# VHH binders against Putative ferric-chelate reductase fr1B (fr1B), part 3

Target 1, 128 residues: Putative ferric-chelate reductase fr1B (fr1B), of Dictyostelium discoideum (Social amoeba) (q54wu1r34to161)
Amino acid sequence: SNYNLQWIIFNETITIQVSINKKAWIGLGWHCQGCQKDGPMENADYSIATFDENGQGYVWDCYQENDPTSQPQNDTVFKGAEDNIISFSGYQTDQYSIMMFTKKLSTGDTVGDHILVNGPVDFVWAHG
Short names: E, the ipSAE of ESMFold2; O, the ipSAE of OpenDDE; V2, 0.75 times the mean of E and O plus 0.25 times the DockQ between their complexes.

## First folded at step 1 (VHH)

Design c16 (from b1 with Y52S E58F Q60V T98L Y99T S100Y P101G G103S T104W F105Y K106P I107F; framework vhh_7b18_3; at its last look DockQ between E and O 0.03; V2 from the best seeds 0.00; counts 0 for: pae E 12.6 > 2, framework grips, placed apart)
Fold by OpenDDE, look of step 2:
Structure c16 (fold): chain B 128 residues (1-128), chain A 120 residues (1-120)
Amino acid sequence: as target 1 above (128 residues)
Amino acid sequence: QVQLVETGGGLVQPGGSLRLSCAASGFTFSSYAMGWARQVPGKGLEWVSYISSGGSTFYVDSVKGRFTISRDNAKSTVYLQMNSLKPEDTAVYYCAKLTYGSSWYPFDYWGQGTQVTVSS
């Protein structure tokens, strides 16, 4: 599947759009700066979009612990973490799925969130 | 309920022009930013342009200087004037409503789309 990733940084926030050319959930993750020692999915900040039967999406603020056997969980399950999605939207058809969300570049959370810096960022993405 | 209906798509030659319209209903049009996105078959959606409730306009780099977004609040309509069209502009164009009045926030509703084809 092909995907498109776009973002805008404005007023210390970032708005990201991810779209894929299929009907699926969408996951976008990123690691902390300089955290190359971590596994590809582990210790990653995730935004995950799910869609209902009407094609309307919800974006979840998630985090995967540094455990290859774990999966992303809602930030709220971790102490020191909150749901930091400022705004979101999602839309899905039989042909495509789209996720959009706005988040602070730095949320201040002690866990669950990785700071996004202005510059090259290695994103991890997944879909179902 | 929110409804967005796009019109104005079609087939044009490179260098030609089209004007897309999006008729909106089901919400206070003047209070929200509006925008356009496009999708090439087999590719992901790409946002193209936004216009805030206050009239500020934003464009992706690939369309700057060629596309102009505008709105008529009295008609609850947003427009996309597309000039100097290129084959790479070929796509289905979707009208979208932003969640808030700012163009920096995600869209929460989309239209059904209108086909734009640029070909010799």
Scores: ipSAE 0.015, ipTM 0.293, lowest interface PAE 7.7, mean pLDDT 84
Fold by ESMFold2, look of step 2:
Structure c16 (fold): chain B 128 residues (1-128), chain A 120 residues (1-120)
Amino acid sequence: as target 1 above (128 residues)
Amino acid sequence: QVQLVETGGGLVQPGGSLRLSCAASGFTFSSYAMGWARQVPGKGLEWVSYISSGGSTFYVDSVKGRFTISRDNAKSTVYLQMNSLKPEDTAVYYCAKLTYGSSWYPFDYWGQGTQVTVSS
């Protein structure tokens, strides 16, 4: 399967697109600042996209910590304290899945220029 | 050589209506899903709606019941009828073509955008 992760930074926001050449759920995580390290996908906040039978994507901002499965149950929702997600879009066919979302950054740039985002934030992603 | 040209934007009062159109060329239009996304001032890009090659439609929750996507394969055109417009709908609206697979975008081509402004 091919994975593609791209992003653009625009005016204090980041828009992220993740695609996979198969029918799958898609997760994107953020490494938490100051969390103790326990495992590869633990101690991070996650946004998970799922898709209904019509191909419409839904984002729910939860992940069960220490769940040995790589995919959250669809009826388990953690709303969390993530307050910077501005928008989400998703689309799925039998051959691919895609999510896009926009999140506010702590630091931004002017249109047509950039500044480095400092801090312990990492992108972590998964699919299933 | 894929080209997407959006028209129909403008200034409208709250509660008003606009119809956007997107003329497509350079590909077999009827074989591809098409969509609309928008860039709200100060926010990132948000998808609005898409329509499959077979005519199935999908909408983000915030526009359900107010916006209607449609396509005319004979004219290679996709439309977005926007009713009951709110100031929150103010954005640049982009038409997009979906990919067939291994490209990095699900929408691999975008138009230039058309401005919709909803204000009193």
Scores: ipSAE 0.000, ipTM 0.148, lowest interface PAE 12.6, mean pLDDT 61
Fold by ESMFold2-Fast, scan of step 1:
Structure c16 (fold): chain B 128 residues (1-128), chain A 120 residues (1-120)
Amino acid sequence: as target 1 above (128 residues)
Amino acid sequence: QVQLVETGGGLVQPGGSLRLSCAASGFTFSSYAMGWARQVPGKGLEWVSYISSGGSTFYVDSVKGRFTISRDNAKSTVYLQMNSLKPEDTAVYYCAKLTYGSSWYPFDYWGQGTQVTVSS
């Protein structure tokens, strides 16, 4: 399955675009030093984009790692002062699923660590 | 209501030039970063360029050295000057408003797009 990932770091923000050549949901994770909690399991911040029947995109912000069966909460979009997402847009056609988001770039942040998609595409590390 | 209206697209030969304009309304234009994205027929959406409220610019590698983004805060307009156009630049070009303020919204705003066709 073909996908395209691009990012732009600008004025202490990062804008990430993920596009996939199929009708699918898109998951993107990122690691930051301040995001990790105690425990043997690493944690990661990630966002999931889904699309309605009109192709309009929606984002859910989640905290989970290495468990793709974990259900995202449909009320989890933005959590106030601790959220880093500034903007999001997404849309879908019969051929494409596209997600774009901008977040604040904090000390210790790295470009997305995980790319998850519905279908034959496996868990993929994002690179910087 | 935020509104973005793109103009300046058209048909041009390879190696030619076009200048796109985006007229913005419904927000304090000078306070926000602006950008351009494009949708290539048969492919996905691609960010092309950004300009900050302070005038700093960024370009993706495929257009670096050929495209120039600029803004005119008095006219609430952002521009994309496209030189040395290639057939691969054929796309619908969208103007986008980026939010860097205290407001948190799930979507960027972008306009309806303007078609650029590069062919011989």
Scores: ipSAE 0.006, ipTM 0.175, lowest interface PAE 10.7, mean pLDDT 62
ESMFold2 (binder alone), look of step 2: mean pLDDT 81; pTM 0.817

Design c17 (framework vhh_8dlx_2)
Fold by ESMFold2-Fast, scan of step 1:
Parts: sequence; C-alpha cells; structure tokens
Structure c17 (fold): chain B 128 residues (1-128), chain A 119 residues (1-119)
Amino acid sequence: as target 1 above (128 residues)
Amino acid sequence: EVQLVESGGGVVQPGRSLRLSCAASGFTFSSYAMHWVRQAPGKGLEWIGNIYYSGYTFYNPSLKSLVTISRDDSTNTLYLQMNSLRAEDTAIYYCAKDRYSSGYYFDYWGKGTLVTVSS
C-alpha cells in the first residue's frame, strides 16, 4: 500500500503527518528514553491512532497511559501541552487514513523509529 | 520455533458470550505484548486490542465495551472475552505476537479460529 510521512519542525514543536491510501489504523513510535525494564520498548514514547465508524480519529499516547480503564483521546481533549501533544487530527474514509499531530520537541527526541499500519494486505514498517 | 494456537471458536447464538484462547510457545511469553485481530468474511483486518507484558490494555474504541483482553503468564495463554455477540462479530480471530514489548510490530500470527454468530 502507499503511505506518506512528513514532518515540520517550527518554534520548538514538531508537526507530523502520516497518510495511508487505504482504510487502516496507524501507529507511530519515538525512541524510548527508558527502555531498560523488562525489554527494549518497555517505557516507549509513542502514539497509536484508531478511527470509529464515522471516520473520527482517536489517539493514545502509550507512554502516558498505563491504566487499563483509560479511553483514547481525540482532538477535543487536547489543551495546551497536555501529554506533550499540542494538537491531533485524524480522519478516515474508505480510500485513506490520515493522522496529524503537533508535539512539543524535547531534548533527545527521535521521531519515526517505529511506524505500524494495519491493513487488508500487510503491515508497513519504517524507521526515522 | 514460535507457535501461537488459537482455540475456542465455533457457532454461538446472538447475545451470548464467548472466550477465545491463544496458547503460546517458543518464546518468553511474559516479556512481549500480544494482540487480537479479526477478519470478517469479505472484509479487511480489524484490530481488536492489545495487552502489554505489564498487563495494561488498549482497545479499538468501537469494541471496548464488548471485549476484554487478559493474559495468564503462568500458562503462556492469551484470552479474548467477548460479550453480547452479534452477527457482525462473525470472523476469523487471530492472536499476534509483538516483535518487541511495545505493541507496535507483529512478527508472528496464529492460524486463526472461526467464530460464527447465528440464530
């Protein structure tokens, strides 16, 4: 499947857009800053986006969510620099899935280490 | 070496509950995140959710109220509990192993177990 990944760094923030030319969920990971507990990716800084039946996107910031009762966050929940994520937009149609988010850029962050897309054919794996 | 074997599928009536199991072998089960994924006839793959080795879970928002994922590391078994089954839940259900403990990359899948929901 075709996918596109772009990012822009501006005024101490990074805006990342991931688009896939099919109906799928999207995952994006950052370099783990504390991956020394019980495996390489234990305390990873990463996000996964899913979509409901109306095409509305929702995002989890997995580094901040270790509570099994937690709900995914959509763009109406973000205020300021909460969870280091400033804004999120997610849209899905029968032809494409798109995720865009703006995040505060932290010293030592490395974006795009792990990209996972689930679709009808196979998974896409990419590195930053 | 790595094997994932799903079981517990079959024909069930609408409105009832069903629990699927996935028996894992060939790796240190307790160190990896595990996923459930399904595919309905003529449809694409649908991610159901995952459970990290630490035990916390994430679900597809459209399915969260209908399913529960759990694991028993003492028996190397992953579970999917499904409640209030509907005809739309008819699908082949797969368990998948994450390559890391992150829940991002799947390196092994089971062969799947068929669930048919009919009257």
Scores: ipSAE 0.000, ipTM 0.129, lowest interface PAE 15.5, mean pLDDT 63

Design c18 (framework vhh_8dlx_2)
Fold by ESMFold2-Fast, scan of step 1:
Structure c18 (fold): chain B 128 residues (1-128), chain A 120 residues (1-120)
Amino acid sequence: as target 1 above (128 residues)
Amino acid sequence: EVQLVESGGGVVQPGRSLRLSCAASGFTFSSYAMHWVRQAPGKGLEWIGNIYHSGSTFYVPSLKSLVTISRDDSTNTLYLQMNSLRAEDTAIYYCARLTYGSSWYPFDYWGKGTLVTVSS
């Protein structure tokens, strides 16, 4: 497939690596357990990686509101709790885009394979 | 039984280079991605990078120009080459095999670590 999602859990943290086989921005969604829900696309936190002309990555956090047709915006500001977010990293070549994300894991936290790309919109959703 | 054994740590002077090794046994080494992780005194675990079974590597950008990860599948050995060592590189270095998938319960295997101390 065009998208690859891998994760590592250690010392109460989770590190997630998302890679795609093209030059694009990457969005990754987390399920919000404390949020009110109206549908499967709603109340998710997103992290978006963008890249400059030299392949250097930058990450933006945003909260996805209750609107299943809404798309993340690259002008959104960081909204995550800094105590929970340890590390962000991104790297891009002409063939691949990679985002790495480390976050403190809380009891009851879940992660979904909810991936957005700035081409045709593709969703991958999986959980245990 | 899966076993990972790190070696090559020790006391080194700033600016020097050091290569760590990890001897793997008990699984088909060539089929797995392998990782290096470190823990500085009083700090949490820090992922350094990995090498896929294909030989492709990924590093945290802050360390990319300072480290190289390689593997020798014929001897089941993973390597971490570190250059231009700084005091902040003082840490216990761990070799790890981490399993990924759509499951919430990955299987993780870690070595016992090797200590690197960078001091003048």
Scores: ipSAE 0.000, ipTM 0.148, lowest interface PAE 13.7, mean pLDDT 62

Design c19 (framework vhh_8h5u_2)
Fold by ESMFold2-Fast, scan of step 1:
Structure c19 (fold): chain B 128 residues (1-128), chain A 121 residues (1-121)
Amino acid sequence: as target 1 above (128 residues)
Amino acid sequence: EVQVVESGGGLVQPGGSLRLSCAASGFTFSYSSYAMGWYRQAPGNQHERVAIITSGGYTIYPDSVKGRFTISRDNAKNTGYLQMNSLKSEDTAVYYCAKDRYSSGYYFDYWGQGTQVTVSS
């Protein structure tokens, strides 16, 4: 659908910017290159951004375990996955929702994250 | 060895004011890196969010305290604050300081032991 995604890798981090051309929440997930998947968000690590009335963004890092019907929960606990997000900024206007975040590329925690390496990156996308 | 230490609680009469402090160690607040928040718990109640200040300095309050409480931080002193005005008996609780890694309002680390606030005569 109508979105822009940019990313850059620097000093063992990846910075990702996602822009959506409407007032909505933003979801972005990623997979390892060789991983099997049965649906768009299955076995994916994803970040979800929401926005308040003033356009301020908020994010949480969610891991979906092989359930395409599961709903992200506001108070989700991860086994170390949350330590991967170094910074976040997000803002929303009547015309755009924008999220930018930086995360570590190779963490010691394999439970909540897919390691992103040089090569094609498989992104899974959703917004409400 | 990361922790927070809350202080500044006490006994005040309704309508009074208190300023709570949160001293952090093992990590550093910064304008571009971390959010912090205050939570409270009264006996028999669940924890509730009282105030958040995001890495960008934006503040968020629930309706129960909006207009009465002000959250702030001093990054050079690595200390957060909660200024509480027009205190009500319903504000009686143990107040806790927490670091929010993502400005999400959902992931808070490093609870201290809290500081007791009692509003009564």
Scores: ipSAE 0.000, ipTM 0.135, lowest interface PAE 12.9, mean pLDDT 61

Design c20 (framework vhh_8h5u_2)
Fold by ESMFold2-Fast, scan of step 1:
Structure c20 (fold): chain B 128 residues (1-128), chain A 120 residues (1-120)
Amino acid sequence: as target 1 above (128 residues)
Amino acid sequence: EVQVVESGGGLVQPGGSLRLSCAASGFTFSYSSYAMGWYRQAPGNQHERVAIITSGGSTFYVDSVKGRFTISRDNAKNTGYLQMNSLKSEDTAVYYCATGYYSGSYLDYWGQGTQVTVSS
């Protein structure tokens, strides 16, 4: 499927936008120390963006998933990647899915290294 | 509530193989939006994560099963699988299927488990 990835750097932050020309969920993965202990291939933290019937995006804070009161969050402060994510938003129509997040820039930053979707698209980009 | 039901456990000789199945239902979102994984617990031990497959298709395995076990899913059937080859006595355990959003820790919704016994 067609996907578009863009980013803007401003005031020591990066805003990354992922859009896909299909109705899909989008997963954001990054290296997270202490999130997994079962080998290097399993040392990753994932947050999942899902969408309701009205196209509103929700991001799941994976740490809260074992809490019976855990609920998806919408356009609020995003937790993950060493607490460097400042904001998140997501939106979906029948024609596309989009997510956007803003994070602090740092040397060796691996946030956004993996973006997964419920389809054939999976990619990795170089970190700075 | 999300529910999962395991099947395919049994008795097998060392070096043999088994395929476990995990049928899931009760989702708020489609099955394809959730991760699926297999965990196991041997008598006297805590749970061990065996394999995870994310909704995007990425797979993760504990080192002791890499190259021997393969996790997969069929989203059209709401079913996950664990193909277990070259089974060893230390693989003897109750195997649990789980589903939920994946953070690298335990998933939220677990089945009741299926017993796998490797003789010897």
Scores: ipSAE 0.000, ipTM 0.116, lowest interface PAE 14.4, mean pLDDT 63

Design c3 (framework vhh_etentamig_d1)
Fold by ESMFold2-Fast, scan of step 1:
Structure c3 (fold): chain B 128 residues (1-128), chain A 118 residues (1-118)
Amino acid sequence: as target 1 above (128 residues)
Amino acid sequence: EVQLLESGGGLVQPGGSLRLSCAASGFTFSSYAMSWVRQAPGKGPEWVSGISGSGGFKIYADSVKGRFTISRDNSKNTLYLQMNSLRAEDTAVYYCAKGGYSYGLDYRGQGTLVTVSS
């Protein structure tokens, strides 16, 4: 497990960067308050990043009930204001995969519960 | 060009088992997460399960947890879905998809029909 996770909270936004030392898809979970937690993806919204042969990142908004409205993102603009997503970028080389994610924090939001990278890992909680 | 070919479907009675296969070509299979998606008669598509490129991480829809197992053989560019304890509501065309989760999936194969009935 060789991964690096950093975040910055600034002006009511949070930017999270995940770096993995291999080719892999990356998932970042957003846990809602008042939702029962049954597992890594249960009762949480996820943003999943995958990469093409040129290293371009793509992001999807995902929901556990398979009832999403988001389509794949193929640039650095994450268009899908359901989560107040401000920006997304991702890139991949032969040695690593990186995802950077910025969203607006609302009062009562908690960010991070699990990061999914070829396995589940615990995340640090943050509030805005 | 990405090509995905599903097989292994058939008629099975409730409580039975089936194993689906997907042969992939046109991309570096081991570098991509893969998924299974199904579409039941008269319903929209439902994401079923996903697996990371290495096979080290697996996820399942709530409707199939504990009954289905996803796996892959990167040396053969093949994705599998072992389906146990099948129910009538599992009746669907099953599609192999490039991509690890519900949306942004590339499932342009013909699919394989699974019918669960007495």
Scores: ipSAE 0.006, ipTM 0.134, lowest interface PAE 11.6, mean pLDDT 65

Design c5 (framework vhh_etentamig_d1)
Fold by ESMFold2-Fast, scan of step 1:
Structure c5 (fold): chain B 128 residues (1-128), chain A 121 residues (1-121)
Amino acid sequence: as target 1 above (128 residues)
Amino acid sequence: EVQLLESGGGLVQPGGSLRLSCAASGFTFSSYAMSWVRQAPGKGPEWVSGISSSGGITFYADSVKGRFTISRDNSKNTLYLQMNSLRAEDTAVYYCAKESYYGSGSYSDYRGQGTLVTVSS
């Protein structure tokens, strides 16, 4: 709905800024390139930001493993490379949530010039 | 010190094409990612497209995907924006920028003077 997403790539890293007019957690997903794809939730990489009661942000870089029965759940344990995130800043008020992070583009990640042509990387937006 | 000089704007009919250029000087052009940002009359700035320092990676706003192509020639220190299938809503001043943008607007003080694109019959 009312969200803004912008990004820029430089020196094999991607910097993403996401803002929404809501007090909520923020989720952004990428489809795993080179992995078997069957359904929108399988084989996707996710970056999830949560906020504490003081508005301080926290981020996780997660990977949804290839499993025909796997689905994200409230108590799902994600395996992800926190070391894939170079920097993060996040801030939340009663009226909005903002995050900005920089991450490495790793083997199997595809962004940029391939998104427009059959999209080897599909962005999945979610917030709660 | 840093100078960005845009050119190529003008009046064009809907469905037409224009190619914008940005001549850069005062910094090592080949070391920086570059962006195009536009601002329509009475509106805030909108990030349009970005390109990596080597030119190998590009990104586009949803409003221009499939119609615009960003490119660069590092040997000439020049950034380009090829605009096809132009629409009335593409009418704006187009700015070249060497710094990254964030949020729903621009976050850079290294913007050129801009070049006006008017799409009208």
Scores: ipSAE 0.000, ipTM 0.108, lowest interface PAE 15.2, mean pLDDT 62

Design c6 (framework vhh_etentamig_d1)
Fold by ESMFold2-Fast, scan of step 1:
Structure c6 (fold): chain B 128 residues (1-128), chain A 121 residues (1-121)
Amino acid sequence: as target 1 above (128 residues)
Amino acid sequence: EVQLLESGGGLVQPGGSLRLSCAASGFTFSSYAMSWVRQAPGKGPEWVSGISGSGGSTFYIDSVKGRFTISRDNSKNTLYLQMNSLRAEDTAVYYCAKLTYGSSWYPFDYRGQGTLVTVSS
């Protein structure tokens, strides 16, 4: 497979490790059970990891979106960020991308229903 | 304190087999997913394989899938990597790694010097 995913739930947090055997940015989404704000649909949270030319990773947290015509919003870089992300590590080479992050779980959350990977003209969805 | 001690590396011919071990202490071993990470000479680290705390789920990079098998014995606090059909490209120092909170640069917790695997004719 083109990706590997593992996670651990501990102390009301989830730590997720994702590895992709190509050079790509990585997005991970999950659904909030019963999080109906304006519409009848459940909202989803996303975290996106990107990498610079030296292989250093950065995480951007995209909150729940109610407007399907809006583009994903990058709220803030993890260093100095709030939200539910507690820690982040990322590393990338020409052959692979690795991401690890820890996030606080909310009551009713489910882990990683979707993984979004985008590299050179590739797009893939995977269930966690 | 967390301690991880790798062993089982050595020199082997292409097509040969080795079994690596990692003795863990200082944490509740069965509660943590564990990984094997390797670093080839002159290259950066590469995640190779992972296993859930219970041992019920295993993960591999494509280049080792079907050749390597990760396993664990929670009663002995030991992680294993069975390596079959070894190739010259598998030559690397192999590290046992635990996921650690709060790391900003690297997803793994390296405690030992690793174990060297050399595949050479």
Scores: ipSAE 0.005, ipTM 0.139, lowest interface PAE 13.5, mean pLDDT 63

Design c7 (framework vhh_6qgx_2)
Fold by ESMFold2-Fast, scan of step 1:
Structure c7 (fold): chain B 128 residues (1-128), chain A 121 residues (1-121)
Amino acid sequence: as target 1 above (128 residues)
Amino acid sequence: QVQLVESGGGLVQAGGSLRLSCAASGFTFSSYAMAWFRRAPGKEREFVAAISGSGGSTFYTDSVKGRFTISRDHAKNTVSLQMNSLRPEDTAVYYCAAERYSSGWYTYDYWGQGTRVTVSA
């Protein structure tokens, strides 16, 4: 399974597009100022995309944790925390899972170097 | 075909208020997110505010939080931006944008012509 990650930072926003050649969920990690930093592994806020049977995408904002699948907040397209997500789109077919995500950057935010992918069988943790 | 028509721009003094409106047609309004962007003289286009299709979620750039309010009226197919406590640095052309679905992605690719806002001392 291969994935493709593209992002652009422009005018205090970041737009990320992630595609993967399988039917899967996609997670993105963010570093925030004042968040926990525990040794070699740092905690980060995560956004995880899932899809329903019709290929409709949803995004979940997770709390800052070591386990990104615990206590997620489920967001349908554009339902989310204030000033957290500007836009979100998810699209899934039998062969592709695609997520496009635009988020406003604060002065304390940086892009995490962790991408989490979990499909019907596979779980993949990768740098992006 | 999608059409967005802005109105409400003008000249206003610092500390004043102005309300921008955007009339949308050619798509199922309630199914699409709407946003306001602006471009100040000599600068690039900047995100200002967005509202989800349902109206349940709103998003603002930090410099306008607490001063600007985005809203939508599904009966009239309009999105509005109420701008309070205006500052000279809010001077810009303001653009209404609608979410567009193309090739499996949503982006803000439907744009209005823009409406000019000038804030003077």
Scores: ipSAE 0.005, ipTM 0.131, lowest interface PAE 12.6, mean pLDDT 62

Design c8 (framework vhh_6qgx_2)
Fold by ESMFold2-Fast, scan of step 1:
Structure c8 (fold): chain B 128 residues (1-128), chain A 121 residues (1-121)
Amino acid sequence: as target 1 above (128 residues)
Amino acid sequence: QVQLVESGGGLVQAGGSLRLSCAASGFTFSSYAMAWFRRAPGKEREFVAAISGSGGITFYTDSVKGRFTISRDHAKNTVSLQMNSLRPEDTAVYYCAAERYSSGWYTYDYWGQGTRVTVSA
């Protein structure tokens, strides 16, 4: 396949690796548990990885409001790396893009949005 | 019964190399990610490197990137850590760990006994 997603849980953190056989940005999302789910990206927190001219990766936490017409917005004040993402690494070449990050399983500030339950994670997939 | 047995540790001079091996038994080796952790004298256990079940994805802590290489051999059920350009701060007991899938979660439930690496200045 043209993409791979793998994850490991350890010490109440989750480490996720995403690789794509393409030079592109990467987006991952988690659905809000206990929230209404009327649209594909409604009630979701997601992370977007972008790359600079040297192939260095950066990650942004975005929060999707409960508004089906709203586009996801960057919000580093509430959901930045300092709050939810413990570590991040990203690489990009002409043939692939890789995103790797470690995130706390629960932030405790929002019931549902940042809690992963026993079971597979639920991803909303976007890249371009 | 899952068993992980580390080997390859020893005493080496700074700038030298060592290859650690972990022999895994008692589970479907290719279905699980494998990792190396280390514990330096007087410190907590820290992550060093991980390799996915397929071997296609690897992840390293910053302090070892470019110096250490993790790999796996599915036919021999082993995961290896090639350690080059060793530094005194790499002195630690190195542990092999295997991921387990249970009730929808992957965690490191299986640990080896550890192998000691001492790097002299």
Scores: ipSAE 0.007, ipTM 0.139, lowest interface PAE 13.0, mean pLDDT 62

Design c9 (framework vhh_6qgx_2)
Fold by ESMFold2-Fast, scan of step 1:
Structure c9 (fold): chain B 128 residues (1-128), chain A 123 residues (1-123)
Amino acid sequence: as target 1 above (128 residues)
Amino acid sequence: QVQLVESGGGLVQAGGSLRLSCAASGFTFSSYAMAWFRRAPGKEREFVAAISWSGGYTFYTDSVKGRFTISRDHAKNTVSLQMNSLRPEDTAVYYCAADTYYSGSYPSEYDYWGQGTRVTVSA
């Protein structure tokens, strides 16, 4: 699947828009300050957007540790960490999925280098 | 039509260097992560290196770290693998692959594949 990604940094926040030309959930991963860049995307922070039957979008901020077989976990449930998403909007039709969110920019973050997409047919993750 | 075409393979002595190139067409190259995989006769495809869609992140299997360098050129729609200090164990067919996201060592998750270019390292 193909997608478009745009982002703007302002006042220590980042606003990101992701669109994809299919009906799918969207995941966006970030390197953290302590994350390895030369290996699989271990210890990456993920934001996952899903959509309901009316096309309304919802977002979860997840953290994936050194377990390539595990699904991304919700940060609040898994680590008790605060959700880093400041605002979110998303919408889906049969032909496209789009999301826009704003989050606090963390030290060492690099925007938009890690994108996960799940279509109605396939479920794929970034892992080692 | 989506196409990935590898080039640059050949025969080289241990300790030598080769540069592989992969030319991409038929899709929006700058929106895809690119990777190199290899397969020796009788073995499964294994991950070698990957580069994020922006080029800001690179990933390597442990056996090639410090010896191989992956890079990309969005203007030319190419991804390259510079291979230095080659070893006989690097002998394989090298494949270029494209994915919307980085999926590491899972070949089945990649969207597009090239036909491969053969690298032989003599001892």
Scores: ipSAE 0.000, ipTM 0.127, lowest interface PAE 13.2, mean pLDDT 66

